# Miniprotein binders against D-amino-acid oxidase (daao-1), part 5

Target 1, 310 residues: D-amino-acid oxidase (daao-1), of Caenorhabditis briggsae (a8xj44)
Amino acid sequence: IQERIPDSVVTIIAEKFSPNTTSDVAAGLIEPYLCDDDVDRVISWTKSTIQRIQEYMNEGNPGAESQEQSGYWLQSVKSVPKWLEVMKNVKILTGNELKMVAKRPEHKFGIFYTTWYLEPTPYIKWESDKFLKNGGKIKNSKIQKIEDVEKEFGLFDVILNCTGIGARHLIGDNEVFPTRGQILKVKCPSVKHFFIDDQFYALLNDTTITLGGTADRHQWDRTINPKISEKIFQENCKNIPSLRSAQVISSHVDLRPSRVTVRLEAEPDSKVIHNNGHGGSGITLHWGCALECVELVKKVLAGKPGISKI
Key: E = the ipSAE of ESMFold2; O = the ipSAE of OpenDDE; V2 = 0.75 times the mean of E and O plus 0.25 times the DockQ between their complexes.

## First folded at step 2 (miniprotein)

Design F21 (from FD4 with L17F Y24F T33E L34I I36V F38Y R39E)
Fold by ESMFold2-Fast, scan of step 2:
Structure F21 (fold): chain B 310 residues (1-310), chain A 80 residues (1-80)
Amino acid sequence: as target 1 above (310 residues)
Amino acid sequence: GEYTLRFEIPDNPEVMFELFRRMFEVAEKLGAEIEVEYENGVMTVRVRLPSDEETAREFLKRMEEIAKELGLKVEVEIKE
């Protein structure tokens, strides 16, 4: 909003900030996961995010000059989703190639491809530094209801609801629900490719590998289950035997904000715009959704001149 | 009570986010609400603290420690 609307004054109000957010523990691989069933929207948003990553890479930030990785997706039932058109070097594995990488009877079909990734914490830092340098304001506060924002913080021309799972109670959006995911962070420098199958994944970060995972719909439990961590580790070791020697760093639980469709829309006759329900694809969709929010903000502002509200 | 802190930030954006990060960690632990803005090399932080004197002293001492660790100048203004 700040970069695309001149003279805007933007305030971020949030209970938690990086490096203490759920987003900071995400693997950051650019790939649709547990998200919207509108494939064309997802593809469009993903393309925009890739463009933003290219900007991040091109600014010469330390460690960010190449944000790409390649790997394998092995499947029990053949699926070649349209979003693969966004990826690079997509190759359906031949019988011999599949035999070389398959580790389970259910690995019957395989795809090799190259995609992008982001280290969440340094990326969020980069965006936050730009936001603050351009005059943005940040306020640490817990909001109970969207209606309380202007009572507590003063009048705004537009209010963007980016509260994720919180949208359920903040605005009564009953279509928002959690998908509980547990992951394990390990170190294993010999692993050079990501590996994804029907249930488990190993995704590369700069110094660690994110092992997953679970996807328990409608589960709210934030407590780490050691038995689940053990299963995630053992199952990923079947796919990548070298992981048996890995150094285990930490376990994490995330409640992914799921919804049948991403909610990206302005409330009728209201100053509220919603941007939530990204499921497991928050990072994958973030910049595309942000750009669409800019257009929604412009429409709201055109219908409601700010000076009349003050 | 309300406090305003002003940090003079040298021309180094790395320090700005690190300062912000550390301040929010302290605020979260002590139940403080903070508002941050940056203009012309100065980060202005407006803080609302619970009224108890002990919490206020701890918050301010930690802000001074953070400033020292990052090599920054901080000015504190007490409002009301």
Scores: ipSAE 0.012, ipTM 0.469, lowest interface PAE 9.2, mean pLDDT 73

Design F22 (from FD4 with L17F Y24W E28Y L34I E35Y I36V F38V R39D)
Fold by ESMFold2-Fast, scan of step 2:
Structure F22 (fold): chain B 310 residues (1-310), chain A 80 residues (1-80)
Amino acid sequence: as target 1 above (310 residues)
Amino acid sequence: GEYTLRFEIPDNPEVMFELFRRMWEVAYKLGATIYVEVDNGVMTVRVRLPSDEETAREFLKRMEEIAKELGLKVEVEIKE
């Protein structure tokens, strides 16, 4: 919004900021996961995010120039989703290639591909630094109701609701629900490819690997279950035997903000715009959704009454 | 209150995993919220307990006991 709407003053109001947010614990792999059923919309948003990642690779901190990784997706039931057309080096594994990487009877079909990824914390820092340098404002506050924003901080021309799971309580959007995910972060430099199957995944970050996982719909429990962490580790070791020597770093739980369809729309006759329900695809969809939000903001502003000179 | 624990990262992944397992087990029992971060060979654990000081002290004491049992050093910081 700030880069695309000249003379805008943007204020971000949030209870928590990086490195203490749900986004900071995400693996950052660019791949649609637990998100909208509108495939063409998801593909469009993902392409925009990839373009932003190219900018980050060119302008970011040292190390940002290499935000790509390759790996394997092994399946019990063949699925070649349309969003794979966005990825690079896509190859359906031959019988011999599949046998080399399969570790379970249910690994019956396999796809190799290259995608992009982001380290969430340094990426969020890069975006935040740009925002602040361009005059953006950040305010730490716990907001109970959307009406309280203007009561506490003064009048705004537009209010963008990006509260994720909080939209259920702040505006009563009962279609928003959590998908609880528990992950384990480890160090294992010898692992060079991501590995995904029907139930578990190992996703590469710059110095760690994110092992998952769980996807428990309608579960609100934010506490780590040690037995689940143990299972995630042991099961991923079956898929990638070299993980047995990994250094275990941390366990995390996140509540992914799920909804049957992403809510990206302006409320009729209101200054409120919604951007919620990205599920497990928050990072994958973020820039595309942000660009569409800019267009919604412009439309809301165009309908605003002019200033009287009297 | 809010508390911070710092551990030197062990080279053996099984020791680290056992530390995590025991730490989260105690957190569940005492109702603690834990955030863990790793930087430059040091693990920092931020703990928030919305309960009485006695429960917080019990949690810290148990963490120190676990560290000793696993052969790890831990530093504790209490924010006033």
Scores: ipSAE 0.000, ipTM 0.166, lowest interface PAE 19.9, mean pLDDT 68

Design F23 (from FD4 with L17I Y24L E25D E28F A32V T33E L34F I36V E37T F38W R39D)
Fold by ESMFold2-Fast, scan of step 2:
Structure F23 (fold): chain B 310 residues (1-310), chain A 80 residues (1-80)
Amino acid sequence: as target 1 above (310 residues)
Amino acid sequence: GEYTLRFEIPDNPEVMIELFRRMLDVAFKLGVEFEVTWDNGVMTVRVRLPSDEETAREFLKRMEEIAKELGLKVEVEIKE
């Protein structure tokens, strides 16, 4: 909005900021996960995010490495989703190639491909620095209901609801629910490919590997379970034996903001626009969703008397 | 209170893995939850604020025993 709408004054209001957000815990690998099942919409948003990452990379990855990475996706039941068209070097493994990488009886089908990744915390700082340098404003506050925003902070022409799991109580969106995920961060420089199967994954970051995982729908517990961390580590070691020499760094749990479909829409007869319910794809979809929000803001501003400051 | 352990670990990933594995076993058995950070050869383990001080102290005692068995230096810090 700030970059695409001249003379806009943008204020971000949030209870928590990076490095203390659920986005900071994400692995940052670009691919759809636990999100909207509208394939064309998801593909479009993902392509836009890849373009933004390319801009980040062209500036020398300020603060962290970010680039392409390749790896394996092994499946018990064959699935070749359309979003693979966004990825590079997509190759369905032959029987002999599959045998070389398969570590479990259920590894019956395999895909090799190249995608992008970014380190979430440095990336968020890069975006935040640009926002602030261009006159953006930040307010730290806990809002109970979206109606309270203008009571506390004055009138706005448009209000964007980007509250994730908070949308459930802030606007009464009962379709929003948590998908609890626990992960383990390890350090193992010898691992050079990501590895994903039906239950577990090892995703490469600049200095660590994110091992997962769990996806417990409708679970609100933010407490780390040590037995789950042990299982995640041991099971990933079966898929990538060299992980047995890994240095264990930290355990994390996050509540992914899930919804049957991503909500990206303007409220009828209102100045409120919703952008939430991205599930495990917050990073993957973020820039595409942001660009669509710009178009929605333009329509609201051109619209009804209800957005006036009278 | 806040309970923190700091381990000075050599550049030996096997020792670190063994330490973490044993920490997970003990924490699970005692119902303790913790966070681990690794920086510059020091592993910092922070126990989440416990409602049961006796359990937290038992966890710390077990960690010191494990450190001794693995030949590791450990520093315990308790802030009430």
Scores: ipSAE 0.000, ipTM 0.107, lowest interface PAE 23.7, mean pLDDT 71

Design F24 (from FD4 with L17W Y24W)
Fold by ESMFold2-Fast, scan of step 2:
Structure F24 (fold): chain B 310 residues (1-310), chain A 80 residues (1-80)
Amino acid sequence: as target 1 above (310 residues)
Amino acid sequence: GEYTLRFEIPDNPEVMWELFRRMWEVAEKLGATLEIEFRNGVMTVRVRLPSDEETAREFLKRMEEIAKELGLKVEVEIKE
């Protein structure tokens, strides 16, 4: 909003900020995961995010590190989703190529492709630094209900609800639910390709690999289970034997804000706009969703008499 | 009580982000609410703390320690 509506004054209100958010734990690989059933929306949003990432790569800006990454997706039941059209170098593996990378009887079909990734924490830091330097405000607060925002912080022309899993209690959106994911961060410089199958994944970042995973729907427990970490590690080692020499760094639990469909809409006759329910695809969808939020903000502002012209 | 802190921030994003990170950590531990804005190289932090005098002193002490460690000047304005 700040970049696309120059006369705007934007305030971010949150309970926690980077590096202590769920987004900081994400691997940052760009592809749809545990998100919206509307494939065309997801593809459109993902394309916008990829364009933004290419711009960041071309600028070479510190704190927005991103890169292309290639790897394998092996499946027990063939699936060639339409969103693959967004990826580069997409190749369905031949029988001999599949045999070279398959490590399990259930690896019956394989796709090789190139996508993008970004480091979440330095990326969020870069965006936040830019936000503040352009006059943005940040406030730390625990808001219990969306109605309390203006009571506590004064009047706003528009309120964007980007609360993720918090949308369930903040606005009573009962379609939002957690999908608990546990991951393991390791170092293994020799691994150069991501590897994904039906249950487990190894996704590359600059200096670490994110190993997953679990996807326990409707589970709220934030406690790390050491047996799950052990299983994630051992199972990924079956897929990528080089991981047996990996240095284990840390385990993390995230509660992915799931919803059957992403809620990206303005409330009728209200100043509230919702942007939540991205599941495991928060980073993948972020820029596309942000661009649609800008258009919704413009519509809300245009519909209000007495608002300063921007 | 209510306090306003002003930090002069050099054009070094790493320093600004370390200050930001450490302030949030302290605020969370001591139950402070922060409002942060940045203009013309100055980060202004408006702080609301529980009325406990000991907590207020601890918060301000930690803010001064952070400023010193990062080589920053901080000015404190108290509104009892």
Scores: ipSAE 0.024, ipTM 0.553, lowest interface PAE 6.2, mean pLDDT 73

Design G01 (from FD4, 18 letters changed)
Fold by ESMFold2-Fast, scan of step 2:
Structure G01 (fold): chain B 310 residues (1-310), chain A 80 residues (1-80)
Amino acid sequence: as target 1 above (310 residues)
Amino acid sequence: GEYTLRFEIPDNPEVMRELMRRMQEVAEKLGAKLEIKFENGVMTVRVRLPSDEETALEFFRRMYEIAEELGATLEIEFTD
């Protein structure tokens, strides 16, 4: 919004900010996961996010020169989803290639590809620093309902609801539900490829590997379950034996904001625009969804007389 | 929650002493309870942490940091 709408004044209001957010602990691998069934819009949003990553890389940020990684996706039942068209170096493994990487009887089909990734914390810092330098405002507050925003902070021309799982209680969106995910962060520099199968994954970050995982629909428990962490570790060690010597750093639980379809729309006869329900694909879809929000903001503003603020 | 940490420690009494000292300081700050045992050159630490997820994350980060600074190898096993 700030970059695309001249003379806008943008304020971000949140209870928690980086490095203390759920987003900070995400793996940041760019691919659709637990998200919308509208494949074409997911692909479109993902392409926009990849474009933003290229901008991030090209600005010469230390450690951001090459945000790409390659790896394997092994399956029990063959699936070649359309979103693979946005990935690089996509190759269906031959029988001999599959034998070299398969570690389980159920690893019957394999795909190799290259995708992008983002380190969440430094990326969020880059976006936030850019936002603040251009006159953006950040306010720390715990908002109980959307009406409280204008009571506490004054009138806005548009309000963007990006509250994720909070949309359920903040605006009564009962289609939003949690998908509980538990992950383990480890350090193992000898592992050079990501590895994904039907149940588990190992995704590379700059200094760590994110091991997963769980995807428990309609589960609200935010407490780390140590037995689940142990299972995630041991199962990933079967896929990547080198992980047996890995240095374990931390366990995390997040409640992914799931919805049958991503809600990206303006409320009728309201200044509220929703951007929620990204499930496990928040980072993958973020920039594409943000660009679509800009268009929705422009439409809402076009219906208003007088001077505009956002 | 309960966790088991295994440290493979360099053959240096000062490293072991410093590891125990720093581990105790972190435990006191975060409300963790430690039971330390040595077997076959490995320090096994059974940890009881408050149920708070943020506290557990901070504890593990600190343990990793301490291990790296002292040249020890850390393996975390989850019990309950």
Scores: ipSAE 0.000, ipTM 0.096, lowest interface PAE 23.3, mean pLDDT 71

Design G02 (from G01 with L57W R61E Y64L A72V T73E L74V F78Y; at its last look DockQ between E and O 0.80; V2 from the best seeds 0.00; counts 0 for: pae E 11.7 > 1.5, pTM E .605 < .8)
Fold by OpenDDE base, look of step 3:
Structure G02 (fold): chain B 310 residues (1-310), chain A 80 residues (1-80)
Amino acid sequence: as target 1 above (310 residues)
Amino acid sequence: GEYTLRFEIPDNPEVMRELMRRMQEVAEKLGAKLEIKFENGVMTVRVRLPSDEETAWEFFERMLEIAEELGVEVEIEYTD
C-alpha cells in the first residue's frame, strides 16, 4: 500500500507479532499448499511473490543470492501441476529415475524441481522495517469485532481484514475454518534435497528441516500430539533414511486459515476489504494478494481527495 | 532513527512498574536511550538507538513481546 498509494497513512493492528505468529514457524517454501483457489490466480500471485523475494534477496538480506532449494515431489497419481511453470529446473522423472528415488509403493510419479524459500522471521523483519520507515504505525491491540476498530482507533478510509482464523469472530466469516498442521523442526545437515509425497514432506530451511505433517480440516486442537510427531518423524525417515540421525528441535501445531477460495474482495459500498483464507500458502501468495489489495484500495478511495488513512 | 512507543498507562501500578522495569532492562542491554513522557494517560517512550537497524528492530520486537505479556496496548512508530 505505502509503495503504491502515495500520501497514505497505514496502521497495522494486531494481537500478535513476529516472532510469535503462525507465519514465523512456517517452512517458507514457495509452493501452493492447501489452497483450492483458482489455479491461474494462484500462479499469478506466486509469480508476484517470487519477484518480491528477489527484491529481498538483491538487497543483501540473509540468503542473499538465490534462497533456492531443490528436491523430489512424488505422487501416487501421474499429474503435472500447473504451478510447475513458475518453478526452476523441472524434470519429470523417468521410470528408472523414479525407481532410484521411490521409497514407497505409492510413489508412482515423480518430479524434481527447484523452488524458493524464505526464512519467515528475517523476511517479516525486513518488510516491517520498510513499513515503519515509510511512516507506518503498528498497534498491539485485540479487536473483538471489526466495528470496534474505528471506535477505538478513529476513522479510517479503508479497513483491510487480514486476521486469518480470527475472521470467524471478527466479521462472522463462517467460511473460514482451521486446517490443523503438526510439524517437527529437526537438524540434519546431511539432507540436501527436499522430499514431498502425498502425505509427508521434508522441507529445508537455513539451519533446520521442517518435517510434516498433518492437514486436518476443522480441527481446532492446538495441542501437540506426541504420537503424531513420532509418525511424522518415522514416515519422513522412510523417505529420507538419513533423517534417522536427525536431532529433533521442536514440535509445532498451527491452525491454517482455510477457505474454499481465498477471500480477496471489497465489500460492496463498504470501506472493508478482505484478504483471508490462504490456507497453507500464506507465504507463497502474500505479495500477490497484497498487490491485488492495493488495487481494491484504490477503487475504494476513488474520488476521495487528500491523505488516505488506512 | 528513532522509535516512538505510546503505551496506555495501565490502571495497575504493578503492571506499570513491571513494564518500566522490563523496558529499561532491554534498553540497557541494547544500549538504547529512552525518553519517557507521561501525558493524558499515555506513556510516550522515545527510543534513540545507535544507527544499528538490527538493534532497533530487536528493541521493537522485545517491546511488543513485553506489551503482549503484560496485556498493555502499545503503538509504535519510527522516524528518521
Scores: ipSAE 0.058, ipTM 0.562, lowest interface PAE 1.5, mean pLDDT 83
Fold by ESMFold2, look of step 3:
Structure G02 (fold): chain B 310 residues (1-310), chain A 80 residues (1-80)
Amino acid sequence: as target 1 above (310 residues)
Amino acid sequence: GEYTLRFEIPDNPEVMRELMRRMQEVAEKLGAKLEIKFENGVMTVRVRLPSDEETAWEFFERMLEIAEELGVEVEIEYTD
């Protein structure tokens, strides 16, 4: 908002901030995972996000050592989704190439590609610092209803709802639901490529590898299941045998804010704009969705009957 | 420029005393210099740090954590 609407005053209100958010433990791979939205919108949003990541990396920020990552996606049923056009070095594996990489009978088709990744915690710090230096305000507060925002903090010209799974209670958006995912973080420097199949994945970060996963729709349980962690590890070792010597660091559970479609819209006859329901693709889509929010903010402001009070 | 924290002064004087104590502890550990002003029921803290942005973020993270633990609201902004 600040970059595209320079006279604006923006306040972020949240109960929790980095590094204590679930976003801080994400792998940060750019890929539209667990997102069932219109493919053309997803492609546009992903391209915008990649451009922002490149800006972040070009500024020499901490954690920018490996901005590109290559790897394999192995499939039991051939799928060549359109969003691969955003990726680099896309190659559908030949039969002989597949034979060299496949580790299971169900690995019947394969795609090699290069994408980008983002270390979430340093990126969030970078964005937060820019936000504050541009005159933004941060308020630590628990908001139980969207109506309470103005009661507690004064009138705003526009209110953006980016509350994730919390939107169910905050505004009654029951179309957003949790998709429970459990992951394991390990250290194994010998692994150089990401590896994804129908059920499991290994995604590389600067110093760790994120092993996953599960995707249990409508599951709210945040407790770590040790049997699931063991299965994630053992099944990834079948795909990548060198992981057998990996140092296990931690396990995590995410409740991903899933929705049939991403909710990116202005509420009718209201100052509330929704940007929510990104599922497992929050990092992949975040900047593109933010840019579209700017256009919605402009429309809401143009529809106001009186003087702005931002 | 400098970073500014604003706290709404809590009704409970024991909460205020604990907030001040923990804030001073964090400032001493990180080598931060504080300018504290009370105006219209708001405590304003101007923070000067001896070193880079990493130290500033450690200070802000600690203060956000302390505010949550004590049930106090904090506002953070940068002033040129």
Scores: ipSAE 0.000, ipTM 0.468, lowest interface PAE 11.7, mean pLDDT 73
Fold by ESMFold2-Fast, scan of step 2:
Structure G02 (fold): chain B 310 residues (1-310), chain A 80 residues (1-80)
Amino acid sequence: as target 1 above (310 residues)
Amino acid sequence: GEYTLRFEIPDNPEVMRELMRRMQEVAEKLGAKLEIKFENGVMTVRVRLPSDEETAWEFFERMLEIAEELGVEVEIEYTD
């Protein structure tokens, strides 16, 4: 908004900030996961995010940890989703190549590709620093209802609801629900490719590997289950045997803000715009969704009614 | 860079004392210089931080954590 609407004054109001957000737990691999069924909008948003990541990489600021990584996606049932067109070096594995990497009877089809990744915490700090230096304000507060925003903080021309899982409580959006994911972070420098199959994944970060996975819909429990961590580790070791020598660092639980479709829309006859329900793809979709929010803000400021009602 | 932090002054003097103590500790640790003013129920803190981005965000991270732990609200703005 700041970059695209020059005279705007923007205030971010949130209860928690980096490094204590759900986004900080994410592995940061750019790939659609547990998100919207509208393939074309997902592709469009992902392309915009990749462009932003290139800007982040090119600045070379301290904390601008991001790069490309390549790896394998092995499947029991063949799927070549359209969003792969965004990725680089996409190759369907030959029978001989598949035999070299397959570790389970279920590994019947394989795709190799290159995508981007970023370290979520340094990236969020980079964005936040830019936000503040461009005249933005940050305020910590827990809002009980969206109607309370103007009662507590004064009048705004537009209110953007980016509350993720909080949208269920804050605005009564009953379509928002958690998908509980538990992950394990390990160190294993010899592993140089990501590996994803139907149930488990190993995603590379700068100094660690994020091992997953669980995806428990409608589960709110933030407590780490040690048996799940052990299973995630053992199962990923079957896919990548060199992980047996890995140093285990930490376990984390992530409540992904799921919704059948991403809600990116202006409320009819209202100053409220929603941007939530990104599921496991919050980072993958974030910049594209932000750019679309700018267009919705311009329409609200111009006094146009919501286009979804026309 | 220069930043402004605004706190609504807590009614409980113990909370205010703890807030100021912890803020001073963070400032000394990170080499930040603080200029504090009390006016109209608001504590305004003008902060001069080393120029690097990471130190600035580390300061804000710790201030936001302190605010959450003590149940106070802080607003952060770049002043230059």
Scores: ipSAE 0.191, ipTM 0.693, lowest interface PAE 4.6, mean pLDDT 73
ESMFold2 (binder alone), look of step 3: mean pLDDT 75; pTM 0.682

Design G03 (from G01 with L57F F60L R61E Y64W L74V E75Y T79E)
Fold by ESMFold2-Fast, scan of step 2:
Structure G03 (fold): chain B 310 residues (1-310), chain A 80 residues (1-80)
Amino acid sequence: as target 1 above (310 residues)
Amino acid sequence: GEYTLRFEIPDNPEVMRELMRRMQEVAEKLGAKLEIKFENGVMTVRVRLPSDEETAFEFLERMWEIAEELGATVYIEFED
C-alpha cells in the first residue's frame, strides 16, 4: 500500500511484533501447504511472492539469508500438481533415481525440484525497516473488536484486517479455524536437500532444519506433545539417516490460521478489507495477497464520495 | 524473544525445587532472564531471551526435556 499508493499514511496496529510472532517460527520454504483449493489463485500469489524474494536477494547484504533450495518429494499416490509450474528444475525421478532416495515401501513416485526459502525474522525486519523509513507508523495495542480501532487511534479511510486466527473473535468469522502443527528444529549442516513425503518433511533454513509434521484440524491445544516430537525425529531420520547426528534445538506448536478459502475481499458498504485464512502458506502467499489488497484499497477509496484525494 | 511458560507440577516439593534449579542453570548458560510466579501448583515463567532464534529454540527444548524427566507438563503461551 505504502509503495503503491502515493501520499498514503499507513499505521500497523498489533499486539505482537517480530521476533515474537507465529510467522517467525515458520520454515520459510516457498510452496503451497494446507491452503486454498483454488490452484490458480495460489499460483498467482506464489509467483508474486517469488518476485519479491528475488528483490530481497538482489539487495544482498540487507537480507542475504534467502536462497534457492532443491529437494525431493516422494509419494505413495502419484500427483503432479499444477503449482509445480512455478518451481525450477522439476524432474520426475526415474526408477533408478527413485530407488536411490526411497526409504519406505510407500515411496512409489518421486519429484525433484528447486524452490526458494527465506529466514522469516530477518525478512520481516527488512520489510519493516522499509515501512518505517518511508514514514509508516507502528502501534502496539490489543484490539478486542474492529470497531474499537477508530475509537482508540482516530479515523482511517480504510482498515485492513490481517488478524489471522484472531479474525474468528475480532470479526466473528466462524470459517476461520486452527490447524495445529507440531515441529522440531534441528541443526545438521551436512543435509543439503529438503525431503518431503506424504506425512513428514525436513525443510532447510539458513542455520536450521524444520522437521514436521502434524496437521490437526480444529485443534486449539498449544501444548507440545513429547511423543509427537520423538516420532517426528525418528520418522525423518528414516528418510534422511544423516539426521541421527543432528543437534536437537527445540520443539514448537503453531496454530496455522486455516479457512476453506482465503478471505481476500472488501466488505460491502464498509471501509474494512479482509486478508485472512492462509493456513500453512502464509509466507508463500504473502506478497501476492498484499498486491491484491492494494487493488482493493484503491477500489474502496474510489467508491467513497469525498475521498477522491488522499 | 519473549514468551510465557506454564508448568503443571506434581505435588512434590523436590520436583519443584529440581525444576527451578535446572531451569535457572539453563537460563544462566543461555543468557535468559526469568520472572517466576508460583500459584496453586502451577509455575508461570516469563522468559526474555536474546533475539536469537537458535538460543530461543534451545531454551524451549531444554525446558521440554526437564519437564518430561520430572513428570511435569509444560505449556507455551503466546498472546494472540
Scores: ipSAE 0.000, ipTM 0.079, lowest interface PAE 24.6, mean pLDDT 71

